# Designs tried in a protein design chat: VHH binders against Transcription antiterminator LacT (lacT). Part 4

Target 1, 292 residues: Transcription antiterminator LacT (lacT), of Lacticaseibacillus casei (Lactobacillus casei) (p24401)
Amino acid sequence: MPKIAQIFNNNVALVDLDNRGQAVVRGRGIAFQKRRGDVIPTKQIEKIFYLANETSRQNLYFLLKNIPIDVVTTTYEIIDVAQKQYRLKVLDYIYITLSDHIYEAYKRYQAGTYQETMVPDFHIQYPAEYAVAKQALQIIATNLGVQFPQSEIKNLALHFINASGEDDGEQVFGKSNEASLSQLVQEVLKRHHITRSHSNGNYYDRFMIHLQYLIDRLQRVDTYAVTIVPEVATELKQNYPQSYKIASEIFDEIKDQLYRSMSEDERLYFIIHIQRLINEAPAQNHSQNDSL

## First folded at step 24 (VHH)

Design cc1 (from bb2 with Y32H S107M)
Fold by OpenDDE, fold request of step 28:
Structure cc1 (fold): chain B 292 residues (1-292), chain A 122 residues (1-122)
Amino acid sequence: as target 1 above (292 residues)
Amino acid sequence: EVQLVESGGGLVQPGGSLRLSCAASGFTFSSHSMSWVRQAPGKGLEWIGRIYTSGSTSYNPSLKSLVTISRDNSKNTLYLQMNSLRAEDTATYYCARDRPYWSGKLMYFDYWGQGTTVTVSS
C-alpha cells in the first residue's frame, strides 16, 4: 500500500510504493490530517503519477519550487492523457513549459489580465495535439477552477507540438545544471559546426572542464566576482568577432535558461575557449591579407 | 496590454532582400528575449531565431546564413533582415516574446504578433 513520503497539501502527497518506487497521488482529502508514513487507501486515490526514477523525482521538486502542486499535478494529468490516450510522444521539458504556461495563464486570469494570444492555428496539421488541448481545458477547469476560453486551445496544443519527439535521455530539470549546462553548450557548439575532433580535442576538453568549474562557482554563494577589466572584453570582441559571437550566444543561453546571476566576466572565458576551438585569427591579421 | 505588431511583408523576387519589423508595446521590451517564427502555407511553425537582452542572437541552423535579427530598444522594435530570398521562404512571419525554459527545439512564447506575409515569387 502506498505510504506517505511527503505531504504537499490536503489533496496531494508523495508516496512510497511497495516496489520501492514513488508516485504523486491526488485525491480529495487523501492527506488530510495524515503524517509521513501513513498509508493512503487506494480507493481514495483519484490520480496517480508514477515517478519512474530519481530524475523524475528531482524534476518534480524543481517544478514545485515555483509552481503550485495543483498546477503541476494538472500538468501531469494532461500529459498522461496525451501519452496514454492519444499516444503522443513528448519531451520531458513539456512538464516545465506547460506547467509554467498554465500557471501564468491562471494568474492572469485571476488578475483579470488574461489576453488572447495571436498564436497561429495549426489544428489541421495537428489534430491530436488540439484534441489533447481541448481536453486539457476541461482538466484545468476541473482541477483549478478556471475556465479558459477556447482560444487557449491553440496555446496548449503548441506545447505538445513543440515538445514532440522521442526522449533522447534523462532530462534533469534545474539541479542537474551540470549536465544541462554541458548539453546546452554542446548544442550551441554543434549549431556552429564545432565538434570535438582530433585536432581540437584538447581545447574541447579544456572547455568542458572549464564549464565544470563554472558550475561549481555558480553553486557557491561566495563567488568572488572575478572583476575582469572591461577593456579586455572589448579587445577580445574586436580581435575575435566570431568567437565573441559564439561565446555570447552560449553566455546568453546559460544566463537565460540556467543561471541568471552568472557574471558577465564569464563571457570572457568563453571567448577565449571558443577562439581556441575554432582557431580564429585576430581581425587585424585578416585586414592585412585582404590588402595584398 | 502587451502588443506585438509586425510589418514589412510583401512581394519580393527571388534573390531579393526584405527587412521585417516588429513594434512592441505594453512591456519593457529591453528586458525580454524576442524570437521570429514563420509559417509557410500548409506547413507547420518554424523557428527562425532569437535575440537576447544582451543583443546576442541564436538562429535556426537552416536559416542562419540568410537571416539577421536585431533590435532597437529605444524604439521598442525587433527586426528581421532576410537576404537571398527563395520561393521556400514564402510564409507568414511572426514575432514572439520568449518565455523561460525554451531550449533546443522547444519553443516557448507568451505573446505573438498578428504576423506579416512574405511572398517570394518571380
Scores: ipSAE 0.530, ipTM 0.804, lowest interface PAE 1.3, mean pLDDT 87
Fold by ESMFold2, look of step 24:
Structure cc1 (fold): chain B 292 residues (1-292), chain A 122 residues (1-122)
Amino acid sequence: as target 1 above (292 residues)
Amino acid sequence: EVQLVESGGGLVQPGGSLRLSCAASGFTFSSHSMSWVRQAPGKGLEWIGRIYTSGSTSYNPSLKSLVTISRDNSKNTLYLQMNSLRAEDTATYYCARDRPYWSGKLMYFDYWGQGTTVTVSS
């Protein structure tokens, strides 16, 4: 018998399955006036999404950091249709990209700022993906109460087109091997002829330690962003163009490995540390501060 | 309101060069990564490359020696320079906007242009 482990809203709950695992269950009012430990009758469950392992559970909560549960379960339902009815092979990235897309489109539609995109029609080459996208509009309308225009089929299909393929193992969302991220940073530095040496060893080692701390923080915590005014960033670019370029390459390549926003404050962090590592002198055009 | 308009396509002989442009409007262009994608007749989509807000680039390895992506934030314009063109480069070329702060290696775009056609033929 499914027992409530966590209530997400009146219609969606996490349940324990007789000590054999967990699932997310959805149905109209199934968690209304209920508490942890209460049993949800299986007759009331309209959709069930089994969490087969710890990876599946971690990926659910990764999505929930920024995306409401109703959007996440809608995405799970759409992908289930793609895999079971249409036998599409998709990479796990689609859970992130499709959830994010649906949520952003939902927010813009509710705000009256939804704008149809001019996405080209690829249905001749990708008929299964378009069929899934057509069903997805119906699922979205049912679950979220939003009637996206038919042009949205093209956007939805692109998510399946882009994610085509098989993954050897399950992807843990929002995590990368920390050694591989540190190696990526070292490779960027090497492209700019910066390697650990006797003369820079103390700063190089301190930079790698601070980088490890930043990577750990980016993967583990939610924090409100501090916005740096563009004039500060422009001044750093003008005064330290080499450091800015290297830091920006590191920033961009780390973003390729993470499935979350990265702020301009985090870019500033890298610029400052790269300046110290390479000992870059300020550009002569901005040396007037030294004269005051 | 978001618009992406490609231009600069046309007929070119093998070995020739062509520069495509993508005029952007309706958003803060300098705050978004941008990509080029192409589709040859009867073929699927092929990602060409991406340019980040920093100006750094990432390319499809099979095309890296053939193309250069650049941007001019003061003109809200994205460029694709193609050299040593071959008949197999005949395709419709699209520019696309990456999601804000989302720049993974997958083709994840929220807005596309209508495309410009390049034909490489003797």
Scores: ipSAE 0.293, ipTM 0.680, lowest interface PAE 3.8, mean pLDDT 79
Fold by ESMFold2, fold request of step 28:
Structure cc1 (fold): chain B 292 residues (1-292), chain A 122 residues (1-122)
Amino acid sequence: as target 1 above (292 residues)
Amino acid sequence: EVQLVESGGGLVQPGGSLRLSCAASGFTFSSHSMSWVRQAPGKGLEWIGRIYTSGSTSYNPSLKSLVTISRDNSKNTLYLQMNSLRAEDTATYYCARDRPYWSGKLMYFDYWGQGTTVTVSS
């Protein structure tokens, strides 16, 4: 009998199974007025998503950092349909992209800012992906109470089209971001001819250590919106234009590629470290002329 | 509303060059990565490359020597320069707004243009 390990809401819970495995279970009211340790009768479970190992559990919580459980389980259900009913071969990153898309579309729909897409119709070339997307629309309506317009089928299908590929094994969500963040930073530095050297080794090593602190901060469960002080950023741009440029490349690429919700305050962090790496002198005389 | 409009397609001879443009409106163009994608007749989608907000680019390795992506944030315009065109480059070319994840390996295009057709033939 499934025994509650964690309650996410009245309809969704994490349960322990007899084989020491875990699953996420969903059903109308199955966790209402229940607590950890209580049993959920299997007949009340409408959907079950098995977590085969520790990697599966860690990936669930990675998604839950930014995406509500109801959206995550909706995504799992849609991908199960794609794999089991339509035998689509998809790469694991679809869990990330589809759950993010559904949540963003949900928020825009609830806020009245949802916009129908201009995506071309590819259904002739990709009939299975469109069939999955059509079912996905119904699953979303059932689970989330949002009836997206029919044009949303095109967006949903693109996630399966773009993720098409051979099974590359179960991936640990987020670990690629850690390695990719370090690699991305090093690539930007190389483009500007900045490498570890005798003269900058202390600052370079400190910067790389602080990148690990940044990675840890970005992976925390709760992330706060923090605003920069625009006057400080403007002064740094005027005084240290090369450092600002390089730091902004790093910041923008990390935000675009890895951590879209990264705080603008991290831009200041990069400017300070890059200035120390390249020892850029203030350019106030040149900036005064440009500011006129 | 978000709108992407490609232009500059047409008939070119093999070995020729062509520059495609994508006019963007309805969003802050300078704060988004952009991609070019193409579809040859009867074929699936092929990603060409991406340009990040910084101006840095990432390309499909098979096309890297043949294409150059650039942007002009003051004109809200994305460009694709293609050189040494071959018959196999005949396709509809799409501009797309890109939300890259997973060190750029995740291709998440939330808005697309209508496309512009390039035909490479004598």
Scores: ipSAE 0.148, ipTM 0.612, lowest interface PAE 6.5, mean pLDDT 79
Fold by ESMFold2, fold request of step 28:
Structure cc1 (fold): chain B 292 residues (1-292), chain A 122 residues (1-122)
Amino acid sequence: as target 1 above (292 residues)
Amino acid sequence: EVQLVESGGGLVQPGGSLRLSCAASGFTFSSHSMSWVRQAPGKGLEWIGRIYTSGSTSYNPSLKSLVTISRDNSKNTLYLQMNSLRAEDTATYYCARDRPYWSGKLMYFDYWGQGTTVTVSS
């Protein structure tokens, strides 16, 4: 008997199963006015998504940081169709990219800003992916109540086309970002001729430790608010233009490449660490001119 | 309205060079990664490379020596420089707004241009 471990909304819950496993269950009103510990009758379950192990559970909550459960379960259903009905081999990152795509498209549709893309038709080369995408459009309409235009099939198919392949092992969402973040930062520093040396080693090591604290915060749902302090940022830019430039390159690349939801307040912490690392002297003014 | 418009395609002799442009509008260009993708006649899609907001680039290893991607954020323009062109480089070339994820090599494209055709022949 499925027993509620966590309620996501009136229609979706995480349940404990008899075999000590877990699943996400979806059904009309399935968790309405229920609480943790209550049993969900099997007749009310319309869709079930088994979480095979702790990695699957961690990946679910990783998606839920920025994507509503109804979108995530819709994505799970679409990928299940692709794998079981069409025998497509897909890389695990599709869970992330498809969830994000559907949610962004949903938001634009609801706001009246949805824009049809001019993606070319690739159905001759990718008939199975297009077949999945056609069914996906129906699944989205049923689960999310949005009728995307038929041109959206092209976008949905591209996610499967791009993710074609097999993973060589179990993928932990978020784990590769730790290594990639460190690599990104070191590449920016190398572009500015900053490497670990005897003279800067303490500051360099502390900066790399701060990156680990940042990773830890970004891998969790942050519960505390952080206030942007515009006066301090303006002062630092004016007084330490090179530190500001380097720190901003690091911040922008991390935000674009790995953690789009990263707060602007992290820029200030990067500026401070870079200034300590390169020991930049304060500028008198940011504007200096030699007219001779 | 997000819009990407490629230009600069045309007929090029083998061994020649060509620079493609992609004019972006309707979004903050400087805050997004961008990719180039191509499709040869009768073939599937081939990712060429990506340029991040920092100016860093990542390329398809088989094309790395042949192409250079750059961006001019003041003009909202993405560029693809191609050198030593071969007949096999005949394709339609697309620019796309790119959101790289998690492994660093995998991405999704939320907006595409209409493409510009490059033909490499004598």
Scores: ipSAE 0.176, ipTM 0.590, lowest interface PAE 5.7, mean pLDDT 79

Design cc1 (from bb2 with Y32H S107M)
Fold by OpenDDE, fold request of step 28:
Structure cc1 (fold): chain B 292 residues (1-292), chain A 122 residues (1-122)
Amino acid sequence: as target 1 above (292 residues)
Amino acid sequence: EVQLVESGGGLVQPGGSLRLSCAASGFTFSSHSMSWVRQAPGKGLEWIGRIYTSGSTSYNPSLKSLVTISRDNSKNTLYLQMNSLRAEDTATYYCARDRPYWSGKLMYFDYWGQGTTVTVSS
């Protein structure tokens, strides 16, 4: 019998199965007043999402950092439909993108700012994906209590279209981002002709170490935002314009490609590291000489 | 309201060049990566390329030699320069705003334009 390993909310729990596997189970009140170790009656389980391995578990937690469990389980349900009923092959990243999409749409809907997208209709070319999307709307309505317009079908379908393919391996969410982050930064540095040398090697290595810590922070839910005084940023920009430029490029690309929720404070650290790397001298404030 | 409006499509002869534009409004254009995608008649979606907020670009390897993506943040406009056009480049071209979740073959956009049609025909 499934035993509760973790309670997410009153309706969703992680359970240990008899076969030593884990699953996410959903049911109305399934975890209400329950504790870790309690048995969940099978009859109370409405949906079960098997976690095949540790990677699956990690990926789940990755999603849960930013996305509510109800949205995540809704996503899992939709993907299961796609895979089992329609035999669609999808890349694992669809769990991220679809969850994000649903959650963002949900928030907008709740805020009264939901906007229909001008995504083209590709239902002719992708009938299966659209069929899944149609069911997805129903699932979303049932699970999340949000009735999106029919125009949302094309948006949902697009996730399946774009995620089409066979996964060549277990992809751990976020890990790919780690390697990608380092690569991204190195590429930016290279574009600016910043390479590791004997003269800057220490600073280069320190920057790389900083990036590792950054990744760690980005992976942690509790991002203690070091409140950096906005004035410091302005000063750095003025004093070190080239460093600021390069740092901003790095910052922007990371946010664009890898970590959307990265704090603005990280830019300051980048500036400092870059300044050291390129040994940029402070810009001479010519403004003080005219008052004399 | 977020709006993306493509323009510049039309009839062009083989070997010709065309520059498409995408006018963006309703959001901070400079803060978003943008992509071009196309759909040929009877075919699926094809990603052309992306331009990041930094101005850096990424292209579909199959199209890299034929296309250049640029942006003018002061005008909130995205551009697609296409050269040496062939009949196979006949398609509806769309600009799209990127979401920050993409890897490999995965494309994730939250907003699209209506598209502009390019026909390459002698």
Scores: ipSAE 0.634, ipTM 0.850, lowest interface PAE 1.0, mean pLDDT 87
Fold by OpenDDE, look of step 24:
Structure cc1 (fold): chain B 292 residues (1-292), chain A 122 residues (1-122)
Amino acid sequence: as target 1 above (292 residues)
Amino acid sequence: EVQLVESGGGLVQPGGSLRLSCAASGFTFSSHSMSWVRQAPGKGLEWIGRIYTSGSTSYNPSLKSLVTISRDNSKNTLYLQMNSLRAEDTATYYCARDRPYWSGKLMYFDYWGQGTTVTVSS
């Protein structure tokens, strides 16, 4: 019998299963006045979402940091319908992106600022995804009490369309921010054909160490932003345009995906590290010595 | 209101080049990463590439050699340069504004254009 591992609210709990797995269970009052370790009667479980592996568990926790459990479980229910009823194959990141989408839409709706989507209609090409999306609206209405317009179907369907495919394990969310950041940076470097070699190994490793320190700084609320003089940034950009480009890509991706509040000053460190990695020579400022 | 309007599509011969434009309005263009995506007839959506706020770019590896994405923030315009076009490049091309949750080929956008059609035919 499922045992409560964690209570999220009166209606939702994480449970340990007999097979040593975990699941999120939903049911009216299922966790009411219960405690960790208590058994949940199977009859009280309305929905069960199996966490197949540690990654799934991590993803769940990742979501719960920013998204209410009701939205998350709604997302899981929708995806479950997509997979079981419509046999859609979806990559795991859909749990994150769809949850985010639903939550943002929900907030806008509640705030009276919800707007219809301008997303093109692809219903002809993706009938299954649209069918799922239609059901998703109903699920959302039931679970969250929000009645989105029919135009929202396009948005929801698009999440399934974009997440179509087999899980190749590459898109794992919920990794430690550290692992995610490192992976992100490595991917960028790879795109620019920067790989660890015998010749650049020292610089590569130093850069990775820097990233670890960066993560530590980013996790600390009191990050004394080392105010780097804007002039230095300009100089680096001028002297090392390629390094600047790559560093900026890294910076932008980190800021967009992991740490939105990252200081612009961090780009400078990236430039320096990248310059060393690629051994970029300073751009020859043709100082036109106007020999007056 | 956020608007994205693609232009520059049309008929082109194999081996030809084409430059698409996307005019953005209703938001601070320079503050957002932008992407190009396409859909060939009878096929699914394909991510082409992205340009970040810094001007750095990321491309679909399958298309990297054929495409260049650029932006002019002063004009609030996104560009897609395509070279050595093939019949397989026949598609509707869309510009889209990126959402914060993306990685690699992940397509997570909050706004789309209506698209411009490119036909590559002899």
Scores: ipSAE 0.519, ipTM 0.799, lowest interface PAE 1.3, mean pLDDT 85

